# Ledger of designs, part 48: VH-VL binders against q9vpl3

Target 1, 224 residues: q9vpl3
Amino acid sequence: RGKINIQRPKAPHYERARVVAVTQPKYPELPKAKSCFKTRAERTQQQQENPYNEIIAREVRNWLDHSRLVAFFHLSSITADDIFRVRVQLHKQNLHLKSYGSKIIEQAVKNTRYEAIVPLFHSNHCIVFSPDPEKTAALLRIVRRVPQMVLLGGIVEETMLSRNQLVAYAQMPGLHAVQAQLVQTLSQAPGHLIQQLQAHQNSFVQVLDVHAKNQMNEETPKST

## First folded at step 13 (VH-VL)

Design C130
Fold by OpenDDE, fold request of step 14:
Structure C130 (fold): chain C 224 residues (1-224), chain A 120 residues (1-120), chain B 112 residues (1-112)
Amino acid sequence: as target 1 above (224 residues)
Amino acid sequence: EVQLVQSGAEVKKPGESLKISCKGSGYSFTHYWIGWVRQMPGKGLEWMGIIYPSDSYTRYSPSFQGQVTISADKSITTAYLQWSSLKASDTAMYYCARIDYGEYFGFDYWGQGTLVTVSS
Amino acid sequence: DIVMTQTPLSSPVTLGQPASISCRSSQSLLHSYGNTYLSWLQQRPGQPPRLLIYKVSNRFSGVPDRFSGSGAGTDFTLKISRVEAEDVGVYYCMQATHFPYTFGGGTKVEIK
């Protein structure tokens, strides 16, 4: 199956393109003169005007607060059917795929430890939530088959991870395995320490022996 | 499987109080909204209000504001709809339904309904 | 409140024939986030409503392919390509773009 060229996604079918074109929110061109940076206050006021934003923001916050695994994805030209298929697969693993508006996300994470994720939501995106961080490997396995889902990063155990870090995390042995390895390593550490300490002693003894041998050779009278 | 199970049919008199229940199962109850929908006999569907069980945040339709109280007990994964004083006009089928804003942005799963009959 | 108008009120259909239901909103249902939050619900006799279509054209889980949704802005359509006996019931459109949520008046699909 040919590498989906993510750089030049095939133009959607005419009908889809038409729907997308029609459904693209014509964002009123912000009058050029007012600095694109609506003051935090203006943004907050506009957000207060949509009762749904508050409601949905609450939901988003709740998911963030109760998820030990959060993964952020960019969606590139994915069909509804494809999303549905992925959702079903994820759900079987207790992974929850959600999609929220950028403004909702911004409102949800405002003044929270999650505020740093806001830049990830500039385009079409989805979020996967899980209460189990051990499902990271399963998540990545599933999404590997979906080229339209591009991993941007994630949060694991309240730690923000880059894409690469999340991939690395998924490759790590489970916590229990790591603990077992740690115990094993710690159990071996005293032996290694003793060996290192003994190595110095042995080297010292060797030096002394060489010195003693040299002294004995000097004391052997040349029997003329 | 996601299920919403509602309490049984109720027959009441005007002026009586009533509390009906909706129990969710098969999903994380605290992460999804529960909405209540009224259907009067032979009529359409009317949205009444919603509750987020995690913190019991509630919003009502303007038409139902002050007329009913929506509550939830997350410990037993149950949502409630209650009247302090029933009227004959409250005779209807009441449905609870789950709302998922992250996926469907609507009612994805419905309870079986609770018939409330208020008659003198 | 957004008024949802469904037509027809009743749709008698012969088995195996297509059915079409229209829903018109008093205002655009295009949300600021770019989505249109229109859903179609099916209510069979004596049963609770069931979600069929969400966000105008997406089939909910377990919904047969014979159901399809289309539309934009204020005009929406539910189509049943081949009506089956189990499709008898009342169909409702619902908007969730604007608060409060509102439903259409319903369309009764019956078999001739």
Scores: ipSAE 0.850, ipTM 0.930, lowest interface PAE 0.5, mean pLDDT 87
Fold by OpenDDE, fold request of step 14:
Structure C130 (fold): chain C 224 residues (1-224), chain A 120 residues (1-120), chain B 112 residues (1-112)
Amino acid sequence: as target 1 above (224 residues)
Amino acid sequence: EVQLVQSGAEVKKPGESLKISCKGSGYSFTHYWIGWVRQMPGKGLEWMGIIYPSDSYTRYSPSFQGQVTISADKSITTAYLQWSSLKASDTAMYYCARIDYGEYFGFDYWGQGTLVTVSS
Amino acid sequence: DIVMTQTPLSSPVTLGQPASISCRSSQSLLHSYGNTYLSWLQQRPGQPPRLLIYKVSNRFSGVPDRFSGSGAGTDFTLKISRVEAEDVGVYYCMQATHFPYTFGGGTKVEIK
């Protein structure tokens, strides 16, 4: 009784192979489950036809144009409750948390000075707007407690800033404080220069005095 | 606090013109949309249209297109709903409401309503 | 226009008992951006409408936790866990996914 080689099964007889080939149930290709995810193209087309896009784009642009502080955040698995809590905190500081679709933002900023921000909006995101750039530090303090909000960058006084630049900006003293420091520094500059000039002169005189004293000591004859 | 205060009740005759107002306060008026909603006596709510006060951009419901005019004066933070010629069928309560697309994507604050009565 | 159908038309409820209101849309309210823009409004007698729930399940500021919203696609539900006397009024669902905005016919909540 020939050991059925399970590893190399003998090819079925030609007739059997033919029957098996013909009787193989042609399972209708399961309609490729049209991924419920409308292709980016289909989504884009549907979005172009939605009258709300124009409406919302207008709103976005208006916020951008009238905000002196704009911060862009990526949202990572944040709950509605968490968003609400953050919103309340931000609102107390006159910071406005908004969320818009990426395509809406793209439409809003197209052919504007803000067009460079489009690459930041490839995922779930939110934007914080403020009329007051001095609130940058407050904003960062609030969002630091929210790990789900990741700072991507921002706009301060019409200048686009990277994440790091925005953090640095927040650490800077206010404009008035900087001005005060500048005035103080400028007022001290002449005094420091005078001191340095005088220090060199004084040092020179001291060296000369020491030299003179040494010469006098050498000229004193050893009275043997 | 965000508030929308509407003008008082109006009693008019058919054929008369009417302009009612909605004044916003406690927020940046130019950054939020104002919508108008009609409620006929004993009936539900009907969306009429919206205006963006910053540039007075307007959109109307097809049912109300050409029937009313929505306008705004941002200098006094006021939105308006206007009829050129009132009909008896215009008898209703009219509400203004703020719309925030960035947060709620709908009406968040409402005015107290203006009752308009059109009777021969 | 999107037709919003609310059921029931009237909901007599005993104080302290739960209430449930259904809202069905003629088309899916899922927006291309991934959000569903369905809101619930409360209108007490003689008062303007008030926002209760936005984006299907989010409570608006000042809204008690006894109110909850749920649903997806075309079917949505507003639940009141324990009806209070102040909850008497007409409730409306509103869709903002499709232009123009449309409201349900309303559900009147009354105390038995």
Scores: ipSAE 0.864, ipTM 0.943, lowest interface PAE 0.5, mean pLDDT 88
Fold by ESMFold2, fold request of step 14:
Structure C130 (fold): chain C 224 residues (1-224), chain A 120 residues (1-120), chain B 112 residues (1-112)
Amino acid sequence: as target 1 above (224 residues)
Amino acid sequence: EVQLVQSGAEVKKPGESLKISCKGSGYSFTHYWIGWVRQMPGKGLEWMGIIYPSDSYTRYSPSFQGQVTISADKSITTAYLQWSSLKASDTAMYYCARIDYGEYFGFDYWGQGTLVTVSS
Amino acid sequence: DIVMTQTPLSSPVTLGQPASISCRSSQSLLHSYGNTYLSWLQQRPGQPPRLLIYKVSNRFSGVPDRFSGSGAGTDFTLKISRVEAEDVGVYYCMQATHFPYTFGGGTKVEIK
């Protein structure tokens, strides 16, 4: 049981940012006088007040920049023990399962070629990083036995791939054949990948979503 | 197979400088953080700070800010803890430990420790 | 700084009997990301610390299942279901939810 789950289930930072009622007369005075500087100052304060946003964003950015395989998954409700067992199986194949919040991904990819992936993380998610793109087949085999992890798409050799493209990539034999196929795939537009990732995320979330098996329905309080 | 191997014990006088090392092996050194932890004789553990070897970004515990320097040389997969002027109160065991914020969010592998003795 | 208070300071236990270690933080360890970054470390005599439990209740690789962690908010517990001779040492809780990271004062587990 938690103090934030039973009475005020909102995050403290979220509630702090909404101290509007007592400061509202001062609130209108500030936004217009500090349009651009206020935004930068607020981001700097958030980094100073919560250093994990910057610390973990550095880690995420480093993984993204130096992984030849990145796979994005929607993560349904799963026990900590079960996700740990999956992580161990993946680690044996040099596949690194990581979970980061949407704010961290936003911070890590801001003003980079990856910025467009942020909206894909509206729900629970996880990411698999690997220097070994040939391990894509092993990744998909392991995850097929984990219905809580639903593939959304990925990045291979710095090229964004849809779910179906990543599955097709995994079926390709050998490194040489993969390199030839990736060259031909370079014509895929980045917008196409983002639209496919958003569509898969939205469709899957609505069908397989937490509506049926929410972590909160274990502790759901009754409503009036 | 992940290993953190620290430099050997040191005996120093107050006012001397010292740089101790922590060499990582069996993993991709630049993808993981290195933290330093002090254990005074017969006492518990104290976090000193962390470094990300990829870009040398550091963050110190307020108790150690300005007291030590944490650095890394990624070309030889080594992190360092350094004092410009040792004090007798710096006598302690010093550990390095690896951190992965995307898996365990804590110190998953530890070095063997480096005993630093500062006496007049 | 977040103060981490461990009890008991010393826990002499008969071989094969359970041990229970409590850790209490001065503030909630629930992070805005929804996780609680409370770890348990074991330091055997003459050895460096090792990770036992991370994120409250998850056993690290190679940790026997006789170790279990539980708790929420400000109160956390490490249990050893059947203490073995190799379990002798000092156990620390550690929080990484807030900077700076802080450790409990330690609990010495010993065979009586």
Scores: ipSAE 0.680, ipTM 0.849, lowest interface PAE 1.0, mean pLDDT 78
Fold by ESMFold2, look of step 13:
Structure C130 (fold): chain C 224 residues (1-224), chain A 120 residues (1-120), chain B 112 residues (1-112)
Amino acid sequence: as target 1 above (224 residues)
Amino acid sequence: EVQLVQSGAEVKKPGESLKISCKGSGYSFTHYWIGWVRQMPGKGLEWMGIIYPSDSYTRYSPSFQGQVTISADKSITTAYLQWSSLKASDTAMYYCARIDYGEYFGFDYWGQGTLVTVSS
Amino acid sequence: DIVMTQTPLSSPVTLGQPASISCRSSQSLLHSYGNTYLSWLQQRPGQPPRLLIYKVSNRFSGVPDRFSGSGAGTDFTLKISRVEAEDVGVYYCMQATHFPYTFGGGTKVEIK
């Protein structure tokens, strides 16, 4: 279809776009064609016509930047009464349930450390934010009774965790940032080692806490 | 409990400046937008603009652009509506209201209102 | 600006009987991301507005179930199934799909 030219041929510099516009005065007489670049007026019009992209992106980024727990869910059809009950239960635990437009979320996290979450927004979704990463267990307990919300994964202390990693994190007592990085590190080992550590948490948690603290002193990355 | 408390009623003369306030409590002030709404005596509601207190980003209704200034001081969880030179036509009730685009996409909590009277 | 037209302007109703308020917008309130951001507000005498209904049909916290909203596109309705004395006041529709936000002119509900 003649609309293959999406965004790549747009002129990178205003001065060059200005010169091209001046030297091609017969543009209106050309056959219908997809524009190859956008002028400043077209960019301003686009921004003016989509103010919610900027407005809601500010809100979303602020929540992401100030939440030590972020959980992502697929959301099936749910009644207003049911979602209200869930919001109230979550709010009591300082857990904030939000739903935003998927394209707005994509723009909000583009070119940030959160960009890895973009694939989660291709379908209907909701997000739970909290400053309290220790509330992960409470979140999972509440949502277990809500089949319309299907956990996809999350972020704990700036560390990306899969669904299984987030569930494992919720079972561990102790230091939150160290635990999140430890869960991610252990997920790359044979699966039975993680099962053994989770099964003997009192004794093995003390050993793991010492090891994780030593690894933190070596400036280990805090996210994947 | 989420609460928006506005400053008290004002009686002013044309040409005077005025700054009214809206103090938020019971929630994370910097995570939510504050909007201002005018209600002229015996009339309906008019949206004036919004502010995001985290970074003070503002947008105004075209009818109010240049007529008022919306600002916020996040350190005391307070938003402001300000006139540099009041007109008699500014006589109205002014409300602040909170906006959460992630839950309700609208004005979920309202202040009690500030009556501004401007007369010669 | 999106014009929001409410009818009727006044709705006197007998206690315990239903009331119905209509709101029509000058263009569709369906946002390109799939939601319709139409709200209903109640303003009782001497009080600030109060959110009743958001996104066309969802009741806000603490709103009695006798209030219901419906509609799509440009036509929306607020219904009160059984009017009580505390429901006296002015009801506004409001759209947040397009900037600037705009309100209907209001509908006064009163007991006759």
Scores: ipSAE 0.725, ipTM 0.870, lowest interface PAE 1.0, mean pLDDT 80

Design C130
Fold by OpenDDE, look of step 13:
Structure C130 (fold): chain C 224 residues (1-224), chain A 120 residues (1-120), chain B 112 residues (1-112)
Amino acid sequence: as target 1 above (224 residues)
Amino acid sequence: EVQLVQSGAEVKKPGESLKISCKGSGYSFTHYWIGWVRQMPGKGLEWMGIIYPSDSYTRYSPSFQGQVTISADKSITTAYLQWSSLKASDTAMYYCARIDYGEYFGFDYWGQGTLVTVSS
Amino acid sequence: DIVMTQTPLSSPVTLGQPASISCRSSQSLLHSYGNTYLSWLQQRPGQPPRLLIYKVSNRFSGVPDRFSGSGAGTDFTLKISRVEAEDVGVYYCMQATHFPYTFGGGTKVEIK
């Protein structure tokens, strides 16, 4: 039984975290006398004004804008070593695993087409970026071996996909494969048509031959 | 493999202008920040500033604000550090380094350095 | 600006013995996002700096396991469990939690 580190409680499962977040009683903030404690809001606002956030938000936005594949993952009690291993594997496939703060992501996507992703970042999370949407299958293969990485959803070719949709997409043959299949099918169509046309002709010739043979047999006088 | 290759050593006189370069390869140049670090002879490292090559967004250390100009040309995956007028005090090794905020939140790869000597 | 103070300035070490370098920041390096952005760099003689440790305790790719980082808040430590000849150089701590980034003064590790 792994020693429960009381000092660093494991982040709850994302579903539990969501439930806890929703069920936490919103206690009215006691009017803190203006003098002593900067309100959490003021602290948060001061944190928002950190030039650092703008810098990092710019990076996040750039990754989003230039990636054709974006996948969002919840991280459940993953060790630094495990993350490193996964990162190496992903990197070999030109997949880039990044981790940003939720507030940074929020700032980066505010008033953009990506704003809908904000609710996905309520817990420990990471993002995988790729310029190649065909790497979706490779991504899923790699992360399947990492139970600590839970797929939440993604963006493929500027389309937001649910977890299930992303999995389905990964199972689809690549565009080139589909195109090749289409070409193959189209290339077979004329052959089939010719075969069918020839079949009819051959059948007709056979019928004529039979008819001719029958006529010849009828014309052979029964030599009495 | 990620590589940053800097321009060669420079010997200049006070008052001359100088532009040194840092070329990135082996990664997407536009997605990572480039920082410049000064190291005076026998001294420690000093952060000068950073640039985001995708849009050339730049931030300087207060100590170097107005003293140098950082720029980038993403078409040739090159970052630049330039002086309009060199001083003897600018004699130092200058390093470019890549910054990844999404993973390491620091300088992960470094150039080999460019030695700048300013002498009368 | 955040002042980073490293101790000792020089660390003569016997081969095979451990080394320890301390870095103290003038302010807490704990970021609002819960991370501490402290890095350790190694600069061998005549070479550029190299990243060893990031985020206090994470080893960068290719860094031997004899290097370890620890600390929290304002106090940080780099440890080398068994110093090798290739470990000779100057080590720097760097903070990236606060703008502008700042480096420690460096610690020179030498072989006795």
Scores: ipSAE 0.795, ipTM 0.897, lowest interface PAE 0.6, mean pLDDT 87
Fold by ESMFold2, fold request of step 14:
Structure C130 (fold): chain C 224 residues (1-224), chain A 120 residues (1-120), chain B 112 residues (1-112)
Amino acid sequence: as target 1 above (224 residues)
Amino acid sequence: EVQLVQSGAEVKKPGESLKISCKGSGYSFTHYWIGWVRQMPGKGLEWMGIIYPSDSYTRYSPSFQGQVTISADKSITTAYLQWSSLKASDTAMYYCARIDYGEYFGFDYWGQGTLVTVSS
Amino acid sequence: DIVMTQTPLSSPVTLGQPASISCRSSQSLLHSYGNTYLSWLQQRPGQPPRLLIYKVSNRFSGVPDRFSGSGAGTDFTLKISRVEAEDVGVYYCMQATHFPYTFGGGTKVEIK
């Protein structure tokens, strides 16, 4: 056909157009009015995606770089009222609940020390950011009452912690030096932390399977 | 509590420059975007652009590109909207508003507005 | 630019009665990331806008439960179940799915 869509890479369009031409004639054609809407919508969609990838990646990197506490959660179906109530409780403790797309997280952490978190974002998720690692206990207390938020792990003082390590960190005495000593000790085994995060992701899939079976049986016990 | 406080009303003549301000408080200023919105007399709202104060990255609505400058000074938690040469058609109410893409994906808190009047 | 069309332009309502505001976009507001970034704002007389509803149906902090949002694709609705005196003002829909961000023309809610 004499019309090549310049929004597609020229070389792939040429080769794909050649294949299409060999397989013609092809019926039926799209409605003219529908085709006009699609063309306008596709152009606007492409423009919107480009700005948001850059815009939101800046926000995500900034949160990661300036948060001494980062906690990752899987997020099950939750009502707007329930998530709002949780957000307000977290905000009172300087804990900031956010959710971003996985593509944007990948772009934001590319070639940084945070790149290991990308696999955690295969499913519906949320992240809690805070500049104050001493708020870890408050975070866990609040989310204990929220079965829809399943802790996957976290980052404390730029060190990745497993679910169990984060819980242990939160239970330590209130002296900041003791908590900092734990984080320092864990940073000396980075390969172990990466393996723990990967293993927790696999355990998370198993928990989702059990949770889905409980939902189908109309059983929804609170987690933790 | 989150608060955006804008500079006071301005009465200017065509051709004059102007810089209005928006000071954020009660939140981590550098973690949130600031957007500017125009409301012409008796009319609706128009988005002008956004800035990320952490690194001063800006984007403008195509309708306002080249007409205004958006900037920020993170050390005093303040964003700015600036004209190099005002026109009578710039007479409007100007709002700053905060954007949180990780939660609301929209303007969650607004300044009180700055009325700019441009007439000879 | 995405055109946002609101109806009605004016909605006079008796105290305690419901009000319903419609917003239509010139193209789908479903973002490729799976969310629809449609917001509702309220501007009381002489005041700046304030956020009421985000992502179609979620009430912002401190917004009474008499406000509700619904819709999908190109058609969206804001409902006030029982209009009160403080609800007088102009209501705007806004889309943030597509650049540039655009607003509806506004709907004035007033007490008869």
Scores: ipSAE 0.703, ipTM 0.853, lowest interface PAE 1.0, mean pLDDT 79

